# Designs tried in a protein design chat: VHH binders against q96n21r8to141. Part 12

Target 1, 126 residues: q96n21r8to141
Amino acid sequence: RDRLSFLHRLPILLKGTSDDDVPCPGYLFEEIAKISHESPGSSQCLLEYLLSRLHSSSGHGKLKVLKILLYLCSHGSSFFLLILKRNSAFIQEAAAFAGPPDPLHGNSLYQKVRAAAQDLGSTLFS

## First folded at step 5 (VHH; framework vhh_etentamig_d1)

Design a34
Fold by ESMFold2-Fast, scan of step 5:
Structure a34 (fold): chain B 126 residues (1-126), chain A 126 residues (1-126)
Amino acid sequence: as target 1 above (126 residues)
Amino acid sequence: EVQLLESGGGLVQPGGSLRLSCAASGFTFSEYAMSWVRQAPGKGPEWVSGISGSGGSTYYADSVKGRFTISRDNSKNTLYLQMNSLRAEDTAVYYCARDFGDYLEEWSPRHAFDVRGQGTLVTVSS
């Protein structure tokens, strides 16, 4: 039931986590945070979705997901924070994100992803 | 932890100028849009100005356009607000805030602020 209801939220989540350099709009951070408050099941579906997008995306999508998770540390439900802390191994992985540098821009995107993961870890475990 | 520390407030005469500063720490400053928000005595908070992470885009409330200039120095993790032609109605506590809204359009006032500083008092009077 939670899974079926969550399907109605996919357009918002896909827009906010698109694997491109178009930033996630501010209103979507608020709308995504509201999903975490709908039910414990919605929080579980939301975290599973966000971690799946993080794993499948390039640096652009990874950066967006990490920023959404960081916002959720302050605005998400208490239950969402609990399950996020329980499933936090991805933070260390994202903080080590690396690859060959771009000829013109070097390793800028890799550095941004690592920095966002470090910001998330520091916020979640301070 | 994320900290924002405002300074530069004080007492000035109408028509005078002040420059506010906000020192940021605990996060990757250059990756976040930043805003100035003010709260006048007996009133709710009012968004004043915002700047993109790169500093390439700036946005202003109609009440301050042409008088205030927002800027940032990412090498020093510092946000600025240059306030010129000050009026009695500019009297307020001024807060800097981290804005997760990766767009800062004035027609859409739905910003996604997650933290703000302690504030600095600006009094425009004798």
Scores: ipSAE 0.278, ipTM 0.654, lowest interface PAE 3.8, mean pLDDT 86

Design a35
Fold by ESMFold2-Fast, scan of step 5:
Structure a35 (fold): chain B 126 residues (1-126), chain A 126 residues (1-126)
Amino acid sequence: as target 1 above (126 residues)
Amino acid sequence: EVQLLESGGGLVQPGGSLRLSCAASGFTFSEYAMSWVRQAPGKGPEWVSGISGSGGSTYYADSVKGRFTISRDNSKNTLYLQMNSLRAEDTAVYYCARDFGDYLEEWSPRHAFDYRGQGTLVTVSS
C-alpha cells in the first residue's frame, strides 16, 4: 500500500541502521520518526524494516536499531507504538544477546546491546 | 519510566555562579549522551551544552563557551552544569535532556532530545 512511498525512505533507513560503529545522527532519528507519522502502512513498513535489520545485523547494527526504537517510543506515532508493543518478543532476545569476547573490547558491545534492549522493554511496559 | 529531576537554580547577581544538578533514573545513564537546554522568557528552547555517555567529549553553545562546564557522575546517575560569570541573558528555565544524537562524530553533532525534566529556574538580576 505504502510500499512504493516507503522505498523512497530506504536511503535514510540504510544510513541510520548501517552495520558499523558510526552512530545514527540525530537528524536521522527525527526523519525516521516522521516516517511513522505518514500513515498506518508506513508505520508497519518501518517496524518490519527495523526488526529485519535488528535480526540480520551484528551488535553495532542491533544497537542502532534499538536506540531508534527507543526514540520512537516518545517521538513516533501512536499507531507505531501500538504495533511495536504487539510485536515485542525481539526485546527478550536482544536483552540476552551474547557471544565470544572481542580481543580488544571484551564483551562491551554485547553489554550495550543488552542494556539498550532492557531500556526499551522498560519504556514500553512501564 | 525515564525520570529527570533538575535542581540548583535560584536568584544570582551578574558575575555570580550556580551549579545545576540533574538526577536521572529509569534508564542506563552511562549509555546516553546528556544535554542541558534552556528556555528564556518569551523565547524558544536553546541547546546549551552536551556530554557523551562516558564523559569523554563535551560540547558548548557559543553563548556559554568558556563560562559553563558540563560534567557527569555515572556512579550517581547525575548530570551537572557549573555556571560561572552569569549574565542577565542567561536567565531561563534550565532542562536536563537525554540525547540520542551523534556525540561520537565531533565534526557534526546532531541533537535528538527526550525531555522528561521539570526544569529549574535561573534568574540573573541585580
Scores: ipSAE 0.219, ipTM 0.614, lowest interface PAE 4.6, mean pLDDT 85

Design a36
Fold by ESMFold2-Fast, scan of step 5:
Structure a36 (fold): chain B 126 residues (1-126), chain A 126 residues (1-126)
Amino acid sequence: as target 1 above (126 residues)
Amino acid sequence: EVQLLESGGGLVQPGGSLRLSCAASGFTFDEYAMSWVRQAPGKGPEWVSGISGSGGSTYYADSVKGRFTISRDNSKNTLYLQMNSLRAEDTAVYYCARDFGDYLEEWSPRHAFDIRGQGTLVTVSS
């Protein structure tokens, strides 16, 4: 039930987590936070989506997902924060994100992804 | 834990000046845009000014353009607001906000504020 309801949210989530250098607009952070407050099932679907998107995306998409998760730490539901803490292994992987330097941009994007993951870990476990 | 601690408010006469400070901790300060948001008695919050993570771009609400200057010192994790030519209409509690949004050009759905502090009261009165 929750998954069918959640499918109506996919256009918003796809916009906010696109794998490009266009930043997620502020209104989408707020709309995504609202999804976490709809039900425990919506929180579960949201976390599954965000982690799947993080896993499948390059650096740009990873950075956007990590910033959304960081925003959700203070604006998402209590249940979302609970399941995020329980499923936090991805943070160590993201904090170690690296690859060959881009000929044009070097290590900049890798550094931003690692910094966002470190901020997320510090916020969750402080 | 993310902390934002505002200071520098007080009582000032019309035409006077004040400098507000915000001490940030618990996150990678230079990777986030920062904003000042104010709330006057009996009114809703109003975005005042924003600055990019690097400090290279600054943005102002029309009501404060030419009078206020936003700046940051990333080496000290500190945000500033220099307020000149103060008016009675500037009387408000001023909050420091971490801004997750994509643009800092106007008060709009583009902003996604993380406001944590108690703010600092600015009273402009004879």
Scores: ipSAE 0.299, ipTM 0.687, lowest interface PAE 3.6, mean pLDDT 86

Design a37
Fold by ESMFold2-Fast, scan of step 5:
Order: structure tokens, then C-alpha cells, then sequence
Structure a37 (fold): chain B 126 residues (1-126), chain A 126 residues (1-126)
């Protein structure tokens, strides 16, 4: 039932994790944090969704997901933090994110993704 | 550990000036929008000012425009708020906050804060 309830949240999540250079607006960080407080099942679905988006997205989508996870460290449910800590292997991978330089932005996006992953790790395990 | 340490508050007479500082640690300071948020006695939090990661864009609440100036020194991981022409209504605890918000809509900035630290008290009275 949690999965069916979670599907009604998908438009918010798709908007906040779009794989483009438009920043996730502040009100969506708050709305996404509310999902983590709905139930343990909603927290599980939310983490699964965010990690899936992180793996499938370019640097833009990865950066948005990492910033959402960072926000959730202070505003998400205690259960969400528990399962995030248990599923944190992706942080080391994101902190090493690299690729060929972009013609317009060079290495900037890769640096931002790595920085966000490092910030997430230091926040989560402090 | 994400830490924001505010300083520079104190007692000042109406029309006076103060400069607040915020020392940031535990994250890549230059990659985040930063804001000043204040909370007056018995009131909710009020956003005061914000600055982009590079320092190239600054934003102010209408109540402080022309009196307050936000700035940052990324080499020192420090955020500043220069407060001039202080009024009794500026009396509040001032917090610096890591901001995930979107400032593209100037008439309605959207904010998502991760507030850390104890704040610094500014009292404006004779």
C-alpha cells in the first residue's frame, strides 16, 4: 500500500530530480522531506527512488539527488536517516564521479557532484 | 560535521552599525547559497538576505534593502552581514543558514534551509 501511496508523490519527485540544469526549488525540498515522514514504507520507497535516479542520471540529476539527500539529513524522518546510513556505499562512488570535460563547463559539474557527495558523507556520519 | 558559528552580535543604539560573521566548516562552502535568517523574540523565523556560492548574486528582504549588505570570503569559509542604520525592529537572534533554495524568482524567493549553530543576538536599544 505504501508503494501505491508513493506513486501519487511521483510528480513532485520527477520535478525535483529532473536531469537538467534547472535547480530543485526550495518548496520541493520541503515536500520531499514530508514524504519521509509519512511512513517507514514511504521512507523506503523514497530512498529506492532517489538512489535509482542517482544511478541513471547525468551529473545534473546526480547533483540534485545528492542535495536532496543532504537536506533529508536534517529534515527527513529518523527512519529515513537510519536506512540511508545502512545504504551509503553510493557516497564513495559519487565522491569519485568523473568523466570527459564538457565543452562549455569543463570539469565544473563533476567537481560539484563530488563536493555534494563529500558534504553528504561528512554530514551523515558526523 | 556541518557547523556554522555566528559571531558579532551585541547591544547597539538605533542608527548604529554591526558586522556579523559566520564561520562555516564540514562542507564545501563555495558550492552553496548562504542566507541570514533572524528570529525576533516571540516571532517566527524571517529570511533576511542570501548570496550565491560565487558571491555574484545577492538578495535582500524589503525590510533591510539599502541598510544591510551580505558578502562572503570563500577562501576563509566565512559569510558576513554588514548591518547599517539599525532599528529597534532589527532586534533578533541572527542565524546563518545553508540554503538549497531558488532565487530565480526575485519577487518570491523559495528557501530551504539547513540551519546550524546557536545564532548571535543583536539588540538595538538605547
Amino acid sequence: as target 1 above (126 residues)
Amino acid sequence: EVQLLESGGGLVQPGGSLRLSCAASGFTFSEYYMSWVRQAPGKGPEWVSGISGSGGSTYYADSVKGRFTISRDNSKNTLYLQMNSLRAEDTAVYYCARDFGDYLEEWSPRHAFDIRGQGTLVTVSS
Scores: ipSAE 0.083, ipTM 0.548, lowest interface PAE 6.3, mean pLDDT 85

Design a38
Fold by ESMFold2-Fast, scan of step 5:
Structure a38 (fold): chain B 126 residues (1-126), chain A 126 residues (1-126)
Amino acid sequence: as target 1 above (126 residues)
Amino acid sequence: EVQLLESGGGLVQPGGSLRLSCAASGFTFSEYGMSWVRQAPGKGPEWVSGISGSGGSTYYADSVKGRFTISRDNSKNTLYLQMNSLRAEDTAVYYCARDFGDYLEEWSPRHAFDIRGQGTLVTVSS
């Protein structure tokens, strides 16, 4: 089953979507895009994972997921792009992401998350 | 929509110089690394140079190191490639690429390119 096969991909996805300030390396963007091309079921599992991770993560994890979704708009499967367009309500919420300023870093992370969400919306619907 | 428009190519004699420009729009330019990728007639694409989003880190292929200089102006959403001491082997179409990869590892660059433009032709001929 596609879901059982998807479990083999979890180490790649966890590393690429870690909730820290370490950027997702280029090879993981490429490996994640390959998951979207394996089958329609793999695309569905990938989108569910990414949206779940976006919801559960702080700003760092949110930013990584949004950048992965941006990359997938150009390099993911046609089916992945179709289901992403159908499930795009999260973009407006991410584009409004805000919270109390960090004493050391202010609002910079919130601004980056909002900018990435805006970039995603513009790319997806143009 | 994401747009990348390359310019500045032309015919030049061996030993000459050219400056390429890439005008970017449709995304938050300063949040992405950028690269120059070239494709010579009858050959596959070759990565030439990369620069981090801040412009603080630059990287070069061994074939161009010491001759080419990559730079960016984030206030103008523009990427540049200054090419000096040009050789016949530099003849190629040069593409500007948004790069999702990590520029922290110079010796082992990890690229995830997004190429949108038509490129700019550089011909080095005697």
Scores: ipSAE 0.304, ipTM 0.664, lowest interface PAE 3.5, mean pLDDT 86

Design a39
Fold by ESMFold2-Fast, scan of step 5:
Structure a39 (fold): chain B 126 residues (1-126), chain A 126 residues (1-126)
Amino acid sequence: as target 1 above (126 residues)
Amino acid sequence: EVQLLESGGGLVQPGGSLRLSCAASGFTFSEYAMSWVRQAPGKGPEWVSGISYSGGSTYYADSVKGRFTISRDNSKNTLYLQMNSLRAEDTAVYYCARDFGDYLEEWSPRHAFDIRGQGTLVTVSS
């Protein structure tokens, strides 16, 4: 039943994690945090979705996902924090994110992704 | 570990001024919007003011427009609120908040706040 409930959340998750420079609005951070509190199954589906989006996205989508995960560290369920700590290998990868400079943004996006990953790691392992 | 330490509150007479400070640590301060939120005794929290990550955009609640000025110093990881022409209605505990919401297109009434400090008490009384 968790998976069916989660499918109804896909429109807000797609909007909040889009791979473009459209920012994630504040109300979507709140709505996404609510998903983590619905059930353990919802937390598992949410983490699976967020990590999938992180891996498939460019810097814009990666930054949005990392900021959502950072927000979830203080506003998500305790179970979500537990499974996030168990699945934290992505943090080291994101903290080393690099590539050729973007014609519009240079190296600033890579720096923002690395900074967000460092902030997330510090929050989880403090 | 994210820490937000508010200071600068005190007792002032109506028409007086105060400058609040918030010292931030444990995250990349320059990559987040910041807000001031206040809570009067027996009332819910009220958003007061917000500032973009660069300091280039500032936003104010109608109750404080023209009297309060929000600013930040990213080199010192510090947020400020200059409060002028203080009124009895401004009496509250003031909290600084890391704001995950974006101030790029339009002001969002739903903020994604992260409030960590004890706040600083401002009392406006004759």
Scores: ipSAE 0.276, ipTM 0.666, lowest interface PAE 4.1, mean pLDDT 86

Design a4
Fold by ESMFold2-Fast, scan of step 5:
Structure a4 (fold): chain B 126 residues (1-126), chain A 126 residues (1-126)
Amino acid sequence: as target 1 above (126 residues)
Amino acid sequence: EVQLLESGGGLVQPGGSLRLSCAASGFTFSEYAMSWVRQAPGKGPEWVSGISGSGGSTYYADSVKGRFTISRDNSKNTLYLQMNSLRAEDTAVYYCARDFGDYLEEFSPRHAFDIRGQGTLVTVSS
């Protein structure tokens, strides 16, 4: 039931979690937060989607997913926060994200991903 | 955890000046764009000004261009708004906001606000 309804949300989720340097616009953060409030099943599908995208993406996509998760800590449903806390092992891995420096930007993107993961961990486990 | 504490508001006559401050804690301040959002009595929220995480880019609503200056001190986790040539129409509660939509492109602000504080009241009247 929830999975069928969630399929209608894939276009906005793909747009908000694209693996490029275009920032996720405010309206998509708001629409994604609304998904977490639709049902417990929608929250579960949303978390599964976001963690899958984080795992499969490069630095740009990882940063977007981490920022969305951080926004959801304040604007998502209480149930979404509960299941996010229960499935938080990815945070330590993201906080250690590293690779070779870019000639123009150095380690900037890696530093941003690590900082976002650290902020997420601090926000969840205050 | 995440705290945004606004200060510096007060009563001022038209043409006067005020400097607002926002003390931020609980997140990596330098990795987030920050904005000032105001809400006038009986009206909805209005975005006023934004600044990139590095402070390298600043943005202003047309209503405040040339009169207000946004700045930040990342070493002190503090955001500022210098308000000059104040008008009665600037009367509002001013809120500091963490902006999730501007984290990859410094020159492309997109607003997804996280507002935590009580704001600081600015009253412009004779």
Scores: ipSAE 0.365, ipTM 0.702, lowest interface PAE 2.9, mean pLDDT 87

Design a40
Fold by ESMFold2-Fast, scan of step 5:
Parts: C-alpha cells; sequence; structure tokens
Structure a40 (fold): chain B 126 residues (1-126), chain A 126 residues (1-126)
C-alpha cells in the first residue's frame, strides 16, 4: 500500500518540517518532491502530512511547510497540484497569521509566514 | 507571475570585469535566498554563488572565491554578481535562481532552484 511506502519517508519529512529556526536544506525540497511522484496515494499522504504539520507548528514550522508547498507547485506531480488546489483553504488562514511579538525577533516571523502564504496563493492560482 | 530577468553579460577580455543584474518580480523577493547558476557550452549547470534573504550571508563555489561578489538590493528587488579577474573558463550563460532552501550548502551542490529567465551570456575571450 501507498501508506506503507510513505512511512519510509517520515524521517526526511520530519527533518524538512522541524519546528525550529534551522533552515530546511535545499536538497530536501527535491527529495520531498520525489515523494509526490511515487503514486497518487503518496501525494495524498504527503499533502495530509504537510497540512497537519502546518496546523500544529509555530511560525518556523509553518514557514518551512509553506515553502515546501510552493516548491511543489513547480516540481511536484500533476496529481499533487490537483489535490493541493482542491484543499487550498489553509492559504487564507496562513496569510492572516499573527500573534504577540517575539521577544528576540518582533513581528518578523509572522510577516515571513504571511508573505510565503501570499506567494503560494499567487503561484497556485496564477 | 514569477519573473527573473538577467542582464549585464557581454564579451570581455581575460582579467576583465562585468556586473550582472537580475530583476525579480511576482514574489516577495526579500523573503528568499537567491543564487547564480551558470552553464558553459557543452557542460552541465554549475552553482556559482548564493545569498541569504537579508544579504547577511554569502556563499561561493571554490572556482570563483575571491573573484566574484554576490549582493542584493531588497528595496529594488534586484540581485547582483560582480565578476572580477575573469577567465576563459567563466564563459557561460548565467542564470538568476530563487533558492527555496534557507541553508545554502556550499560543499553540497544539490540546491532547490527555481530558474525562470533566459539568462545572460558572458564570453571571456581574447
Amino acid sequence: as target 1 above (126 residues)
Amino acid sequence: EVQLLESGGGLVQPGGSLRLSCAASGFTFSEYAMSWVRQAPGKGPEWVSGISDSGGSTYYADSVKGRFTISRDNSKNTLYLQMNSLRAEDTAVYYCARDFGDYLEEWSPRHAFDIRGQGTLVTVSS
């Protein structure tokens, strides 16, 4: 089954979507895009994972997920793009992401998350 | 619509200098790392240089260290590459690339590039 195959990908997904300020390495974007090309089921599992991670993460994890989704718009499978377009309500929520200022970084992270969501919406529906 | 428009290439003698520019539009330029990638006649693409979203961190391929300087102006949505002490081996089409990775791995050539433009030709010949 697709889900069994997807389980072997969890370590790289966790690394690429970690909820910290350590940047996602560039090569992981390509590795994650390959998951979307494995099967329709892998694309579905990938989108479910990424949206779940976006919902549960702070600004750092949200930013990483949004950038991965943006990369997948150009490098993911056609089926992944189709299901992403059908499940795009999260983009408006992310584009409105706000909260109290961070003691070290103020509102910078909120602005980055909103900008990434806006870029994703523009790219997906261009 | 994401656009990356390279300019500044031309014919120059060995030891000469050129400054390349990349005009970016259709995305939040200040929130992405950017890179220069070149492709010489008959060869594959080679990553040349990268710069963080703020411009605070820069990275260079060993072949260009000490000769090339990457910079950006986020207020003008423009990326630059100052090329000094040019060699015949620098002859290539130079492309501006949006880099989805926030970590630019100088010792690892695998990056997640988004290349949109036609590039700008640099010819170093006597």
Scores: ipSAE 0.343, ipTM 0.673, lowest interface PAE 3.0, mean pLDDT 86

Design a41
Fold by ESMFold2-Fast, scan of step 5:
Structure a41 (fold): chain B 126 residues (1-126), chain A 126 residues (1-126)
Amino acid sequence: as target 1 above (126 residues)
Amino acid sequence: EVQLLESGGGLVQPGGSLRLSCAASGFTFSEYAMSWVRQAPGKGPEWVSGISGEGGSTYYADSVKGRFTISRDNSKNTLYLQMNSLRAEDTAVYYCARDFGDYLEEWSPRHAFDIRGQGTLVTVSS
């Protein structure tokens, strides 16, 4: 039933994790962190959503999700941090993110995604 | 472990100058916008200045524009605030903040500050 409550949070999550180059505004980082504090079930739904978006998105969406997860390491609930630590295999995959250079930006986006993933791993396991 | 350590505060006379430093560690410094936030005695926090990750864009609160200069040295993981023409109303504890949000040009819901240090006290008095 946490899933039904979580669906009402979906518009905020879709806006903050959009697969485009528009940066996530600060109020959405704060609102997403509040979701992690609502219940253990909300934390579980939030992590499942974020990992799904990370997997399905291009570099822009991946970067946004990784930065949200980084913010949640210090501003999210203790339970969210616990389940994130237990489900961290995606970090190694994101830290290896690569592809052909973009005509306008070269390797910049790939480098940003890998750096964010490395920062997440270091923050989570330090 | 993410650390932000402010230094350089002190007692200075009106019209004087002071340079603040912030030593950052535990994350890829160049991938984050950084801000200075101050809190005067008996008042709420005020955003002072911000700088983009690569240092190409700088932003200032109207109260400090033309007097303060923000800069960074990504090779040293250090943020600076050069404060000139200091006034009594600049008296505050100054905090270094990693900024997850967008639009550094004002105190608004666009900022998402990660403040970790104890700050550095600046007292402007005759």
Scores: ipSAE 0.543, ipTM 0.790, lowest interface PAE 1.8, mean pLDDT 88

Design a42
Fold by ESMFold2-Fast, scan of step 5:
Structure a42 (fold): chain B 126 residues (1-126), chain A 126 residues (1-126)
Amino acid sequence: as target 1 above (126 residues)
Amino acid sequence: EVQLLESGGGLVQPGGSLRLSCAASGFTFSEYAMSWVRQAPGKGPEWVSGISWSGGSTYYADSVKGRFTISRDNSKNTLYLQMNSLRAEDTAVYYCARDFGDYLEEWSPRHAFDIRGQGTLVTVSS
């Protein structure tokens, strides 16, 4: 049931986590945080979506997902924070994100992804 | 621990100037947009100004445009707000905010910011 309700949220999630250099606008962070407050099932679906998107995306999509997760640490539901802490192994992988210099960004994007992951880890476990 | 420490507020006469500072710690300051948000006595919070991660783009509420200047020094992890031609209507507690939403051509009225500090009081009175 939560999965069917969650499907109605996919357009905003796809827009906020697009794998491009268009930043996620502020109103989408707020709308995504609201999803975490709808139900425990919605929080679970949201985390599954965000982690899947992080794994499948390039640096741009990874950075957007990490920033959304950072925002959710302060503005998401308490249940979302609990399941995020229990499923935090991805943070080490993101904090080590590296590769050859990008034609448009050099090493800047890799550095931004690693910094966001480090900020997320510090926020969750402080 | 994420900390935002506002300073520089005080009592100033109409037409006067003040410079506010925000010292940031506990996160990678240079990777986030930053905003100034104010709250006047008995009113809700009002977004005042925002600056991109690099300082290359700045944005202002119509109420302060042409009078206030936002800037940042990423080497010092510090955000500034230069306030000129102050009016009684500018009387408020001013907060420094980490802004997760990046600024697009069309500014969203709903901002995704994190306010951590106690703010700095600006009183504009004769």
Scores: ipSAE 0.259, ipTM 0.653, lowest interface PAE 4.4, mean pLDDT 86

Design a43
Fold by ESMFold2-Fast, scan of step 5:
Structure a43 (fold): chain B 126 residues (1-126), chain A 126 residues (1-126)
Amino acid sequence: as target 1 above (126 residues)
Amino acid sequence: EVQLLESGGGLVQPGGSLRLSCAASGFIFSEYAMSWVRQAPGKGPEWVSGISGSGGSTYYADSVKGRFTISRDNSKNTLYLQMNSLRAEDTAVYYCARDFGDYLEEWSPRHAFDIRGQGTLVTVSS
């Protein structure tokens, strides 16, 4: 039932984690945080979605997901924070994200992804 | 831990000037847009000004355009607000806010503010 409720949230999640250079608007950070408060099942579905999106996306999508996760550390549910800590291995990989200069942003996007991942790790384990 | 420490407020006469500072710690300051948000007595919060992570883009509420200047020093992890030609209606507690909406140095009018500090009180009175 949580999965059906989560499917109704998919349009906002797709918009907030799109693999393009359009920033996630502030109201979507707030709406996504509300999903984490709906139920333990909603928190689990949300984390699975965000980590899947992080894995499959380019730098733009990775940065959006990391920023959402960082926001959720302060505004998400206690249960979401717990399962995020249990599934935090992705942080080390994201903190090492590198490659050739991006045609539109040079090295800026790689630096922002690494910075967001480092910030997330420090926030989770401080 | 993320900390934002505002300072520089005080009592000033109409037409006077003040410079506010915000000392940031616990995150990679240069990778976040920052904003000043104020709350006047008996009113809700009002966004005043924002600056991109690099400092290359600045934005102002219509009520302060031409009078206030936002700036940042990323080497010192410090945000500033220079306030000139102060009016009684500028009386408010001023908060420094990390803005999650502008990670690609593009400002959005729909923000997600992270406000941590106690703010700094600015009173404009004769």
Scores: ipSAE 0.058, ipTM 0.483, lowest interface PAE 5.8, mean pLDDT 84

Design a44
Fold by ESMFold2-Fast, scan of step 5:
Structure a44 (fold): chain B 126 residues (1-126), chain A 126 residues (1-126)
Amino acid sequence: as target 1 above (126 residues)
Amino acid sequence: EVQLLESGGGLVQPGGSLRLSCAASGFTFSEYAMSWVRQAPGKGPEWVSGISGSGGSTTYADSVKGRFTISRDNSKNTLYLQMNSLRAEDTAVYYCARDFGDYLEEWSPRHAFDIRGQGTLVTVSS
C-alpha cells in the first residue's frame, strides 16, 4: 500500500515544495530520493505529487519542484527516471513560464523557473 | 550532459599558493550555488567553501577561512578556488560540486551536492 505509506511522507514533501522563497534543505532532497527507491508505487505517487505541486504553485514552488526533479535524475531510482521521461510534457510548459515583471525582482523568478525546466529537459534527454 | 571538470592541482611547498578551476557545462551555471569539497587520504569528505549563483555571497570552512577565496565567472561557466598559505593538512583531492541545497553552515544537512568530476589532486609537501 504505497498510497497509505506515502501519506506519511507528506510533511517532508510539503516542507520541500513550499510556495515561498525558503530553499529546500539538502537533507530533504536526500529523503525525497529515498522515497523513489522504496517501490514502483512510491515512485508513481512521488511523481504525481511533484507534478500536482508544480501545476498548483507560483514561481517559488515551481522552482523547488523542478530542482527536486533535477536532483532525482541523478539520485532517484531508475524506475522514477523511466516514468518521469514518460510524463515529461510539463517541461515544455515550465520552460515557457512567464508573466508580468515583479516590482522587486523583475523577471528573475520567471527566468529561474525557465532555466530549471530547460536544465531538466537537457538532463532527461541527453 | 552535466559536466564538472576540475583542474589546477599539483605539488606545492608549505606556504605556497595554487588556483583551482572548475569548468561547468550542461546546466544554467548562474542559477546554482557551487561548492568546493575535498577528501584527504583515508578521511571522509570535507566541505571547503560555497558561493551563491550570483557570486554575491560566499562562505568558508573555519579550517580555510582567511587563506582561501572562492569566486566564479558566470560568463565563462567557471568556478575558482584561490588557495594561499597552504599547509600539509590541505593535501586532498578537491572536487567541484553543484549545490541544490542551502550552504549556510559547514557540513550543514542543508547541502545537497552533485559531484561529477574526477577532482584535482593537491599535495602540500616539502
Scores: ipSAE 0.510, ipTM 0.774, lowest interface PAE 1.9, mean pLDDT 88

Design a45
Fold by ESMFold2-Fast, scan of step 5:
Structure a45 (fold): chain B 126 residues (1-126), chain A 126 residues (1-126)
Amino acid sequence: as target 1 above (126 residues)
Amino acid sequence: EVQLLESGGGLVQPGGSLRLSCAASGFTFSEYAMSWVRQAPGKGPEWVSAISGSGGSTYYADSVKGRFTISRDNSKNTLYLQMNSLRAEDTAVYYCARDFGDYLEEWSPRHAFDIRGQGTLVTVSS
């Protein structure tokens, strides 16, 4: 299947979705979009990875995944967009993301995650 | 519903100046880096300049350093490019682009652009 070929892409996906405050660099958005064009199986593996990463990460990782998904709305494959629309329940959850404020940064990260989710929802359903 | 509308282009003599504007709508403008990209007749697109979401960091192609200044007004969702000391080789259609890769004061060899605008033509000739 496509899982073995997808494993070769894991290093770039881990780098682009790291759970820290280092933004995903521009070249990785393009490389990740290319994965969605390789095959329907690669698109499915990519979406599974991104949603799993979104659910398991802190706000930093969530923000990166949401921005990658937003980029994929205009640069990903048509099949990737189809399966993303069919699995969009996570957007409402991300748009409601909240928690206790950080002592130094308050709730700015929560606000950024919610804004990215709102942007994604608006783009997918416009 | 993402829209990027460029304006300000025109005919100028060598050594002249122009200020380009880009009005953005349909996304949370302040959460994205923005870039200017140009395409000269018969050539591929060339990245010109980028600015971080906050406006705190700016980046320039070597060909325009010291002559062009990028800026943004997040309260007006507007991106600007002040072009001074214009040369014949600056003749191009200029596009503004939403840039998904945030610049951390380091050059990226690949850029992840979302170009939705029609561009604005800048002609530098006598």
Scores: ipSAE 0.044, ipTM 0.498, lowest interface PAE 6.4, mean pLDDT 84

